# Designs tried in a protein design chat: VHH binders against PRELI domain-containing protein 2 (PRELID2). Part 29

Target 1, 189 residues: PRELI domain-containing protein 2 (PRELID2), of Homo sapiens (Human) (q8n945)
Amino acid sequence: MGVSVDVHQVYKYPFEQVVASFLRKYPNPMDKNVISVKIMEEKRDESTGVIYRKRIAICQNVVPEILRKSLSTLVILCWKKVSILKVPNIQLEEESWLNPRERNMAIRSHCLTWTQYASMKEESVFRESMENPNWTEFIQRGRISITGVGFLNCVLETFASTFLRQGAQKGIRIMEMLLKEQCGAPLAE
Below, E stands for the ipSAE of ESMFold2; O stands for the ipSAE of OpenDDE; V2 stands for 0.75 times the mean of E and O plus 0.25 times the DockQ between their complexes.

## First folded at step 15 (VHH; framework vhh_ozoralizumab_d1)

Design W2 (from U1 with M108F S111K; at its last look DockQ between E and O 0.93; V2 from the best seeds 0.00; counts 0 for: unsure alone 64.7 < 65)
Fold by ESMFold2, look of step 15:
Structure W2 (fold): chain B 189 residues (1-189), chain A 128 residues (1-128)
Amino acid sequence: as target 1 above (189 residues)
Amino acid sequence: EVQLVESGGGLVQPGGSLRLSCAASGFTFSSWNMYWVRQAPGKGLEWVSEISYSGSSTKYPDSVKGRFTISRDNAKNTLYLQMNSLRPEDTAVYYCARETPEYWFALFEGKEPTWDERGQGTLVTVSS
């Protein structure tokens, strides 16, 4: 149960440049919603060159504002009585695998807060494009399910789908802006 | 909701040919890389071809290279697999699948991919 949003984007920039821009953006202590980031585990496989990293991020809770703008007054009033929405911070776990030799990277994250009421997961992959080795393909799947609000779960999940899609589109736009500033115009075929 | 519907399977003699089709809906088909995978009786899923989102790039494992050809028609939201010189070991249920993050995480974790975005499959039987 829940909602899922899938995204595919081609960045017309080499893998190394796209990953460098991504690492400046997500998760970044300089982002105003990110309070702190702690590396919990980091491993480098010398035989493959793959870098595994597990991080914990503490972020400001923006969910109540999103719900207020998107939902009817009745649904918002019901949601305001759930104490988990009043928590100022949320905790996210991120795992990443970066393979510089094969030129791919996988990142997954999920919310450690609210697990009895909601599940929020995101999976992203950057990889060298099959069509042009100087391009990077990006795929992302965001999933949200809400179980702690009874019959309103489906309504809240429907609105969450809109925000997942809008968030993915915003993330792509920011990435394209960072790449243009760092590297100039996108590479052609 | 992503939907993938395979068709074109059947019984064929060794050396014969079949063309499989996969009708896609519920997503922007032309944006996504696609696969054909197969499952022989009692075995796991085996990757048999991959095609890029525009159709300009394809890949095959050695077991089918030169015999199988993947193609796509983005205007019709359809994926194809032309299977020639069929052998008894090609007997399997064939699925079309969309690339998802699950595939990549399985690779990094040293696990077999589950191909979590695939259709119900179409049976191909190659026998005398």
Scores: ipSAE 0.694, ipTM 0.875, lowest interface PAE 1.0, mean pLDDT 83
Fold by OpenDDE, look of step 15:
Structure W2 (fold): chain B 189 residues (1-189), chain A 128 residues (1-128)
Amino acid sequence: as target 1 above (189 residues)
Amino acid sequence: EVQLVESGGGLVQPGGSLRLSCAASGFTFSSWNMYWVRQAPGKGLEWVSEISYSGSSTKYPDSVKGRFTISRDNAKNTLYLQMNSLRPEDTAVYYCARETPEYWFALFEGKEPTWDERGQGTLVTVSS
C-alpha cells in the first residue's frame, strides 16, 4: 500500500533567491536531524545550462520517536520488530536538475536505508510563478510505500501520511525562515 | 483521492463552439494550477491550456491561441475550456489535469509528459 501527499506553496520571492535558499537549506541549526550532506556528483550541461547535482544526506532516524508519540503500544511493539527501523541514521539520496535559463528546478529524493519494508520518495519542483514573475511556486509529491501486510496497514498509512505532511510543512517553514533572514520581507503583489 | 471529471464533449461542425467543464474533488482546487490536454487519434498527449491557481494567468500553445479560453471557478471547483472556431484537427479526447511534478521531470528528461493526474476525458469531434 502506498500513501501520497501533495503540497503546493508559493514563495513571494524570486526564483534565484528561493533556489539559493534551498541549496543552503541543509545542514542548518533549524533542522538538527540532518547530520551531514555530501555532494556526490555535479555537472553542468553546456548546451542547456542545466545543472545536475547528486547529494547524499545522513539524517537522524526520527521514525521511532514519532511512532512512540502517535501510536498505541501494540503498534509500537510490532514496529520494533522491524530491524530497519532501529537504525540510528537514514540516508537520503537527492538528485536535482536546475535550469537557470527557464527558472525551474526539479528535485528527486529517496531513502536508501528503507528498502525491505518501506520506500520513501519525494519529487519536488520550483518554478517561476505564472501569477508573478517575482514569485516562486513549489510543488511536492511525497510517497511512502509500505510492503507490510495485515491489520497494521491502515495505521501505518496514517502514520506515513502524517509523516510526509509534517515533513513537507517543516521544509516549507525552514525555507520561509531562510528567505526572510536572507532576503527580508516577501515581495508584495 | 484526486478526482477530475470532464464533460461537455460532443460532435460539432467546423467553425462551431463548445464549452468543456471539469469537476474537481479530493484536493484544494484553488491551490493548484490546472491544465487542459488533449489526445487526438493516433497521436500523443498535447498541452492545450494552462491556468494559474487563482485564475489570473493563462497560457496557450499557438495551435489554439485566440480560439480557446481556459477559466476556472474556484468556488465551484470547476475548470472550463471555451473552444471557438473549432477545426477538424481539434478532434480529440480532452482531459482536465492537475499540475504534478511529473510534468516538469518529463521536461528535464526529454520525455513527453503523461499528465498522470487527469480525468477520463471527454471526446470532442469536429466534423462536417
Scores: ipSAE 0.843, ipTM 0.939, lowest interface PAE 0.5, mean pLDDT 91
ESMFold2 (binder alone), look of step 15: mean pLDDT 77; pTM 0.771

Design W3 (from U1 with M108Y S111K; at its last fold request DockQ between E and O 0.92; V2 from the best seeds 0.82)
Fold by ESMFold2, look of step 16:
Structure W3 (fold): chain B 189 residues (1-189), chain A 128 residues (1-128)
Amino acid sequence: as target 1 above (189 residues)
Amino acid sequence: EVQLVESGGGLVQPGGSLRLSCAASGFTFSSWNMYWVRQAPGKGLEWVSEISYSGSSTKYPDSVKGRFTISRDNAKNTLYLQMNSLRPEDTAVYYCARETPEYWFALYEGKEPTWDERGQGTLVTVSS
């Protein structure tokens, strides 16, 4: 089971600029909610130029606060019955592949904290657009699957779908703002 | 939920033509790059065409270039594959597929893509 939210966005900026702005938007140690970030592995393939990274981030858990502030009575009832959501910190594992020569990047992450009860994964790809080499296509899939909490599974998954979609849209707006600040107006066709 | 429904397959003689259709629903069709892939008996999935979200850019492998034409009608949420000069080796189940992150991770990990957003397929048989 689970819910999946997929988005596609075209940034009218070259791949290199989009990747640079994405890395600026990325959570960093100065973020109030980020406790630590550890790079676990980094490999550079000299023959292809592909750069692989694996890192683990530990973040302050704000999920109970978000659920508590929900106006949905069903969501409020769900968080009261799911005690595992009240842990103080969450761990995220991220893997990324950057191919500067082919001008694409793939990033996936998943939550390590709630694996007994939930699977939370995000997959993102940036690539040179098929339609214009000075543009970048972004695709993203967010997936949340809740298990082992009884009848509340479908309620939590419904809330998660809304959360994933709103988060993706906010992320796109932030990227557009950063690109405009850093690079100026979008490139014309 | 993404739904992709292929149609238009059948039996044709070598040198013949077929047009495949794919009806798409459950997503904003005009925003996504689309593919045709095929699976011959006993073989894995083979990419046979790609079209950009607006339809302005297309790509083909050498095995079908010049014989197959991918197109799309974004007003009707429909993807097409015009197949000309068909050969017996074109015999396969043909699938309509949407671009997803899975393809890219499979590429980086050296694995075969599963094409996890594809339809049920339509059978094309090219035989005398």
Scores: ipSAE 0.725, ipTM 0.883, lowest interface PAE 0.8, mean pLDDT 83
Fold by OpenDDE, fold request of step 18:
Structure W3 (fold): chain B 189 residues (1-189), chain A 128 residues (1-128)
Amino acid sequence: as target 1 above (189 residues)
Amino acid sequence: EVQLVESGGGLVQPGGSLRLSCAASGFTFSSWNMYWVRQAPGKGLEWVSEISYSGSSTKYPDSVKGRFTISRDNAKNTLYLQMNSLRPEDTAVYYCARETPEYWFALYEGKEPTWDERGQGTLVTVSS
């Protein structure tokens, strides 16, 4: 069973500033769960100017803690029986395509951990806003598919939805703070 | 779940006009850019128009520019497409679609966008 969460955000900052902030997003004190980020690959297409980047992020596994706070004892007990979910850290792979000429960026992330039980994917896009060239729109689709848990699927779907939404919101908050810190007050119309 | 329901299609003579509507539900309509796309018989999906989340900005391909007008009523969760000066080549199933990352990834991957959040469509036939 799969859960999907879509988010739309408008940053009242130019595309270049938003992208710069995004690329500096991690690691930072606002999200201590991100342990490390490593660039694995970077390529530039000379004809299009598109920049491809692949990164691996190592993050603390906070799922057990979240589950403890939000789910029933029964679900927690079931979760504890799944040894692979007890890993201290998770790995995320991120691929991004940045087109500075067209002023858009696409980002795809997926979890390399827990693949036998769940898949987590996020697709995000930064683009120049149609409403203001000095604004940047952000859209994100997060998906979690859970397999092999049978009767717990429904409960976990709710959790997954909340998890995705909270993650997205946290990311947005971090971006907003970074932008304010780096670029000052947002631009008005 | 995103739901988009198109209506207003039908048979019209060349030079005629038609107004399509799209009823949206399952998401915050006013927060999303919206699109009209169409699929002619035997052809792929073609982008027809785009409107910003507030409705303040619109974009059209040259094929329909000056003839089609996209608009929205966010209070009613409804998207519109006013089609004037219709031509036989405008014959297609018309879909309303919400913006998704899929569109952008398709561009980067050199694929045709599917507009994965679209309605079932409404048929517009322009014929004498």
Scores: ipSAE 0.862, ipTM 0.950, lowest interface PAE 0.5, mean pLDDT 91
ESMFold2, look of step 15: ipSAE 0.722; ipTM 0.879
ESMFold2 (binder alone), look of step 15: mean pLDDT 81; pTM 0.799
OpenDDE, look of step 15: ipSAE 0.848; ipTM 0.942
ESMFold2 (binder alone), look of step 16: mean pLDDT 83; pTM 0.822
OpenDDE, look of step 16: ipSAE 0.846; ipTM 0.941
ESMFold2, fold request of step 18: ipSAE 0.713, 0.713, 0.699; ipTM 0.883, 0.880, 0.875
ESMFold2 (binder alone), fold request of step 18: mean pLDDT 82, 81, 79; pTM 0.818, 0.801, 0.782
OpenDDE, fold request of step 18: ipSAE 0.862, 0.862; ipTM 0.950, 0.950

Design W4 (from U1 with S111K; at its last look DockQ between E and O 0.89; V2 from the best seeds 0.80)
Fold by OpenDDE, look of step 16:
Structure W4 (fold): chain B 189 residues (1-189), chain A 128 residues (1-128)
Amino acid sequence: as target 1 above (189 residues)
Amino acid sequence: EVQLVESGGGLVQPGGSLRLSCAASGFTFSSWNMYWVRQAPGKGLEWVSEISYSGSSTKYPDSVKGRFTISRDNAKNTLYLQMNSLRPEDTAVYYCARETPEYWFALMEGKEPTWDERGQGTLVTVSS
């Protein structure tokens, strides 16, 4: 059983500025849950100019806290019995392909933690806007599949949906903030 | 759940015209770029047209440029494709599709996009 959330956002900033802000997104005081980000690999294709980057992010596990706020006591008790979910931190892997020539960037991320219980994947794209060449469109698809949890599947699906949506919104807010700070006011139509 | 329902397909003579419609639901239609794609018998999916979320910008491949016009009514959650000067080679199942990251990944990987969020399609046959 899987949950999918799709987001479309327009940043009224040139592609290069948006990408620069994205690459500097972490660490950020606005997202204290991100403990560290390490570049594991970076390479450039000389023929295409595409820049590939692999990063690992360590994030605080906030799932227990969120669940405590949203779920019944019974569900919380059941969740607490699953010791593996009580890890303090989770790891996320991110791969990105930046094409400066075509002014687009594709990003794929997935959670390396709890893979036996859930699979979390996100695919995102930054591209020059069709509406304005000085704007950048952002598309994201988040997907969470939950396996092996049995009676908690329905509850976790709802949680997963909310989690993905909130995460996406948070990401957008952070980007908007960074762009304002780094590049000033957005470009008018 | 994203739903796209194409209509308006049929049999038309060469040089004729046809207007396709796509009814969209399950998402904020006005926030998404939309596409028409087609699949001819024995061929892969071909991009036919693209329109921006506001409808102010459109793109076409050379194969249909000047003959096809994509438009949208965001108030009605409907996408349109006006096809003029139809040719036998335009014979295909036509799909309405929403933009997804998959399209861009496919391009970067040198793969053919699948347009994974598309309707069931409507058949257009151009024949004398």
Scores: ipSAE 0.839, ipTM 0.937, lowest interface PAE 0.5, mean pLDDT 90
Fold by ESMFold2, look of step 15:
Structure W4 (fold): chain B 189 residues (1-189), chain A 128 residues (1-128)
Amino acid sequence: as target 1 above (189 residues)
Amino acid sequence: EVQLVESGGGLVQPGGSLRLSCAASGFTFSSWNMYWVRQAPGKGLEWVSEISYSGSSTKYPDSVKGRFTISRDNAKNTLYLQMNSLRPEDTAVYYCARETPEYWFALMEGKEPTWDERGQGTLVTVSS
């Protein structure tokens, strides 16, 4: 069992501008959820121009707060049962590949915390649009699987599906805002 | 739940034509780039066509260019592949697939894509 949420968005801005805005958005000292970031590895392939990075981020654990704010009795009962989810911080491992020549970027992350009870993964891709080389397509897949809560797994996974969708939509709204502020109005066809 | 159901396969003589259909459900079809891929007996998956989310852009490998035409009807949530001038080497199971991040990560890591969102396939046999 598990839940997966997939999104596709077209940003009507060139790849280089979208990537620059993405790197500004994520993660920075003003992001209240990110505590620290450590770059573990960086490689540049001179033959292809691809830049690979691996990093570990430590983030505030917002899961208990999200569950606590739910008005659903079943979600609240899940929160009370799963005390192991109440750790103060979570660790995320992130890998990214930026290909400036082919104008694409792939980013994936997964949670290193709670792996015996839950799996949390995210994959994102930015690419030059098939329809307009001055536009960028974004695709994202978020996946959450919960195994350690018994009959309440379905309740938590239903809530996680909503969380993934809302998080993806928020990320898109932030990107649109940053692109408009940094680069002006979207490019016409 | 994403569902992709292919149809229209069959037995055809060399030089003949077939039109494949793919019915899509469980996602906003008009938002996603789509593919046709094929698997010949005993072989891996081979990309044979790509179409953008609106249908305005298409792409083909040299092996099928000029013979195959991909199209989509976003009002009917349906993807099509018109196959003309069929050859025995076109014999394969044909799959409808949606673009996912898996494809891109496979390319970045030098691996073969698995096309992890595809249907059950429809068999096309080209023989005398």
Scores: ipSAE 0.732, ipTM 0.888, lowest interface PAE 0.8, mean pLDDT 83
ESMFold2 (binder alone), look of step 15: mean pLDDT 82; pTM 0.807
OpenDDE, look of step 15: ipSAE 0.834; ipTM 0.932
ESMFold2, look of step 16: ipSAE 0.709; ipTM 0.880
ESMFold2 (binder alone), look of step 16: mean pLDDT 82; pTM 0.809

Design W5 (from V1 with L117E; at its last look DockQ between E and O 0.93; V2 from the best seeds 0.79)
Fold by OpenDDE, look of step 15:
Structure W5 (fold): chain B 189 residues (1-189), chain A 128 residues (1-128)
Amino acid sequence: as target 1 above (189 residues)
Amino acid sequence: EVQLVESGGGLVQPGGSLRLSCAASGFTFSSWNMYWVRQAPGKGLEWVSEISYSGSSTKYPDSVKGRFTISRDNAKNTLYLQMNSLRPEDTAVYYCARETPEYWFALFEGKEPTFDERGQGTLVTVSS
């Protein structure tokens, strides 16, 4: 059983500025849940100019807190039996491919901690906007697959959907704030 | 759930014209770039046209440029493909597709995109 959430966002900033802000996104005070980020690998393809980067992020496990706010006591009790809620931190692996020549970037992220009961994956793309070369479009697909079975599946799906959507929206807000702070007001049409 | 339903396909003679439609539902249509892709018999998926979310910008491969026109009516959640000067080589199943990250990842990986979010397709046959 899986949940998918798709997001499309337009940043009215040039691609280079958006990418720069993205690469500086974490860690920052705006998201205190991100504890650390470590670059594991970085390489540049000399022929294509594509820059590959692999990073590991350590994040505070906020799932229990979110569940407490959104679910009934019974659901929470059942969920407490799931080991995934017992870990204090989660690890996220992020791979990115940046093509500065074509002005696009692809990002793939997945959770390394959630393997037994659920898997979380995100695929994102930044690209020059078709509408305006000085704008950047962002597309993201988040997926959570739940391995658990039973009457809680529907509840878990709802939670997963909300979690993905909120995460995406938070990310967008952070980006907008960073861009505004670093680059000023967005570019008009 | 994202739903895309293509229509308007049929048999047409070389040099003829056809207009395809795609009815979209299950997402905010006006927020997404859209594509037409086609699959000829025995061939892979081919990108045919792209249109921006507002409809203000379009792109075409050389194979259809000047003959095909993509457009959209965001108020009706409908995508269109006007096909003029049709040729036998245009014979294919035509699909409407929403932009997905998969498309871009395929490019980075040197793979052909699969356009996994597409409708059932509509058959266009160009024959004398």
Scores: ipSAE 0.822, ipTM 0.926, lowest interface PAE 0.6, mean pLDDT 90
Fold by ESMFold2, look of step 15:
Structure W5 (fold): chain B 189 residues (1-189), chain A 128 residues (1-128)
Amino acid sequence: as target 1 above (189 residues)
Amino acid sequence: EVQLVESGGGLVQPGGSLRLSCAASGFTFSSWNMYWVRQAPGKGLEWVSEISYSGSSTKYPDSVKGRFTISRDNAKNTLYLQMNSLRPEDTAVYYCARETPEYWFALFEGKEPTFDERGQGTLVTVSS
């Protein structure tokens, strides 16, 4: 049930550089949709070196604008009929586990807004590439399920699949720009 | 929808060989790292090999190193496991699995991975 999008990306930069760029991505001068980010919890495991963080992000809600600009009559009707989608801001919770010794990082996020109508979850991993220790592999699974709008649930879930894919691509573009500006050209093998 | 279909299992005598295949569909196979895992009767899942997305890097536990060889054909969306010098202890259901975030979260949580993206399995029995 729901829709999911899976991606895999290889960044040709070492793990430490990729993680540093990821952690600067929000707030990021290039992504104005993120209004604020607050660290709610941080714990360090002295025996393993693993760093756990929980963050809350507040983002501008661009969903009404995206739905309103749709050429699909069904999507436009959904926007007009589902007023709760028009709240000005949304909240996201992010948890991360960073292991500097093993050079991997896991990140889990979900939406705190609209929980009575939808669930949105994202799981991501950065890790040293199996093929080159100076490269970083990224895998991500995004899932969204909509239950609160009856007949239109399937239409909105199809739209959500496109939204998840485009969001992942935007995130990759931002990462590549930050890495290029900070670190120069990608490392060759 | 991700689909992984294992084949090639069967009954073989100790010292024999088998080649397992896994047909993959529903995703871009050549972009993903892959595993073989096995489950012996009454036991948990055991990782037996791993191969990188291009096939250039492989990894094995000591229990099968030198006897098993993982490979992939990205043009045919197929993963293989060549098993040589088989022993009765290799008797298990063998599963083809794709790398997913679940594996890494299980590691951080101190739990055993369930390999959520795996096939139905193929039975290998080694006995005389």
Scores: ipSAE 0.653, ipTM 0.853, lowest interface PAE 1.2, mean pLDDT 83
ESMFold2 (binder alone), look of step 15: mean pLDDT 78; pTM 0.780

Design W6 (from V1 with F115W; at its last look DockQ between E and O 0.87; V2 from the best seeds 0.80)
Fold by ESMFold2, look of step 15:
Structure W6 (fold): chain B 189 residues (1-189), chain A 128 residues (1-128)
Amino acid sequence: as target 1 above (189 residues)
Amino acid sequence: EVQLVESGGGLVQPGGSLRLSCAASGFTFSSWNMYWVRQAPGKGLEWVSEISYSGSSTKYPDSVKGRFTISRDNAKNTLYLQMNSLRPEDTAVYYCARETPEYWFALFEGKEPTWDLRGQGTLVTVSS
């Protein structure tokens, strides 16, 4: 079994502005963990206007640092016994579908690192709000499943839930900062 | 853990009415858009209503528009479906669901629509 964290956020900015800010999210001054991003594939469906992209991102591995800062003795013991968490960098594969005509975007990523022991996946959607066409709704589901470390699976998955939630909160904070800087105060009503 | 519990189904004659309820727990109900979907015996899932997180916007397919009304009470964490002028074709198990990414990915990948069903559903039978 794994852990799942679900997030819903309303950005009170039009879809085009939110997508523009998302596409410039990495690198940015608030998130130095992303080292590089390379586009591997890009396709455009002329009939619908949907743009598909596949990217590979290389990020700094902050998992060992997060585990060392934990106050939980069980989390610290799990970290010391699972040496595969000490690799310097992680690789993420990201697929995205952007539909400018219907004003929605789907982004799916999964971790290419640690696949022998863990599955780390994230699915996100931006879309025009049901309540206001000048607002954008964001929904996200992050999933982490750890299968290959036996007795430590439960402890690491519990910490993974906190990691997923904190990552989502940081991502939202970065997006709100970028939107405010680029577009001004949030739109109301 | 996310829980959704449907209730209010039953046997009704054609032209009758029923009100379905969906009790939500384990998440901040007022933050999420919600759906009603149904599954007729031996058939796939069919979307029958959608409501925004505050309740200010609703959508219906043509097959139920004007007969079904979705609503929500965010103070009680409850979703409702008022079904009027019921027809034998409305016979199905009805489920409530939260809007989650898998619906969108099925759409972009050209697959059958999917929903995150958490409850057992409530059976509505319209017979005559």
Scores: ipSAE 0.702, ipTM 0.878, lowest interface PAE 0.9, mean pLDDT 83
Fold by OpenDDE, look of step 15:
Formats: structure tokens, sequence, C-alpha cells
Structure W6 (fold): chain B 189 residues (1-189), chain A 128 residues (1-128)
């Protein structure tokens, strides 16, 4: 079973500023869950100008904590039986393709730690807004697939949906804060 | 669940006009850019029109520019495509599609986009 959450956000900032803020997003004090980020690969296509980057992020596993707050004791007990969910940290791999000429960027992320029982993937895009060239639109699709949990699938799906949505919203809030801090007030129409 | 339901297709003579509609549900319609795409017999999906989430901006390929007009009514969760001066080469199944990351990834990967969130389509046949 899989859960998908789609998000659309408009940043009233130029593409270059938004991308710059994104690239500096982690690590930062606003999200203490991100422990470290390492660039594994970076290359530029000379013909297209596209910049590819692969990064690995180490993040604190907050899932158990969230489950404790939102789910019944029975669900929590069942969850504890899943050993892979007890790990203190999770690893996320992120691949990004930045096209500065076309003013768009695509980001793909997935969890490397959860493979047996759950998979998490996110696809995001930054692009120049159709409505204003000085604005940047952001779209994101988060997906969580849960396997092997049986009767708890429905509950976990609900949790997964909430988790994805909250994560997306948190990311947006962080971006907004960074943009305000770095670039000032958003641009008016 | 995202649902897109196209309607308004049919048989029309060359030079004729049709108006397609797309009823959207399962998401905040006014928050998303929308597209019309079409698939002619034996051909791949072709982008036909794009409209911004507010409806203030539109884009067209040269193949339909000046003949087709995309519009939307966010209050009714409905997307429209006014097609004028129809030609035999406009014969296709027309799909209403919502923007997704897939489109952009396809561009970076050198693949044709699939427009993964689209309706069942409506057939437009232009024939004398």
Amino acid sequence: as target 1 above (189 residues)
Amino acid sequence: EVQLVESGGGLVQPGGSLRLSCAASGFTFSSWNMYWVRQAPGKGLEWVSEISYSGSSTKYPDSVKGRFTISRDNAKNTLYLQMNSLRPEDTAVYYCARETPEYWFALFEGKEPTWDLRGQGTLVTVSS
C-alpha cells in the first residue's frame, strides 16, 4: 500500500534566490533533525549547463517519537517489533538537477535506511512561475509505501500521509524563513 | 483521489469548433497549473496548452496557437479548451492533466512526459 501527498507552493522570490536558499537549507538550526549532509557527486554538463548533485543526508529518526504522540499504545507496540524503525538515524539520498538557463530544478530523494518494510520517496521541482518571472513555484510529491504490516496498514497509511504533509510544510516554512532572512520581504505582484 | 473527467469531444468538420471541459476533484484545483494534452492515432502525447493556477497566464505550442484557448473556472473546478478552426491533424484523444514533478523529470532525463495525472480523455475527430 502506498500514500502520496502533493504540495504546491509559490515563493515570491526569483528562482536564483530560491535555489540558493535551498542549497543552503541544510544543515541549519531550524531543523535539528538533519545531522549531516555530504556531497557525494557533483558534475556539470557543459552542453546544457545542467548541474547534477548527489548528496547523502543523515537525519535523526523521528518516526518513533511521532508515533508515540499520535498513535495508540497497541500500534506503538506493533511498530516496535519492526527493527529497522528503531534505528537512531536514517540516511537520505538526494539527487538534484539544476538548469540555470531554463530556471528550473528537479530534486529526487529517497530513504536508504528503510527498504524492507517501507520506502519513502520525494520528487520536487522548482521553476519560474508562469504568473510572474520573479516568482518561483515549487511542487512536491511525497510517497511512502508500506509493506508487510497487515491490518495496521490503514493506520500506518494515515500516519504516513500526515508525516509527508507535515514534512513538506516544515520544509516550506524553513524556506520562507531563509528567504526572508537572506533576501528580505517577498516581491509584490 | 485525484479525478479528472474530460467531456465535449465529438465529430466536427474542418474549420469547425469544439469546446472541451474537464471536471476536477480530489485536490485543490485553484492551486495547480493545468494542461491539455492530446494523443493522435499512432503518435505520442503532445502538449496542447497550459494555464497557470490563477488562470492569468497561458501557453500554447505553435501548432495550436491562435486557434485554441485554454481557460479555467476555479470556483467550478473546471478546465476548458476552446478549439476553433479545427483541422484534420487535430484529431486525437484530448486529456486534461494536472502538473506533477514527472513532467520536469522527464525533461531532465530526456524522456517524453507521461502526464501521469490525467483523465480518461475525450475523442475529437475532425473529418469532412
Scores: ipSAE 0.837, ipTM 0.935, lowest interface PAE 0.5, mean pLDDT 91
ESMFold2 (binder alone), look of step 15: mean pLDDT 80; pTM 0.798

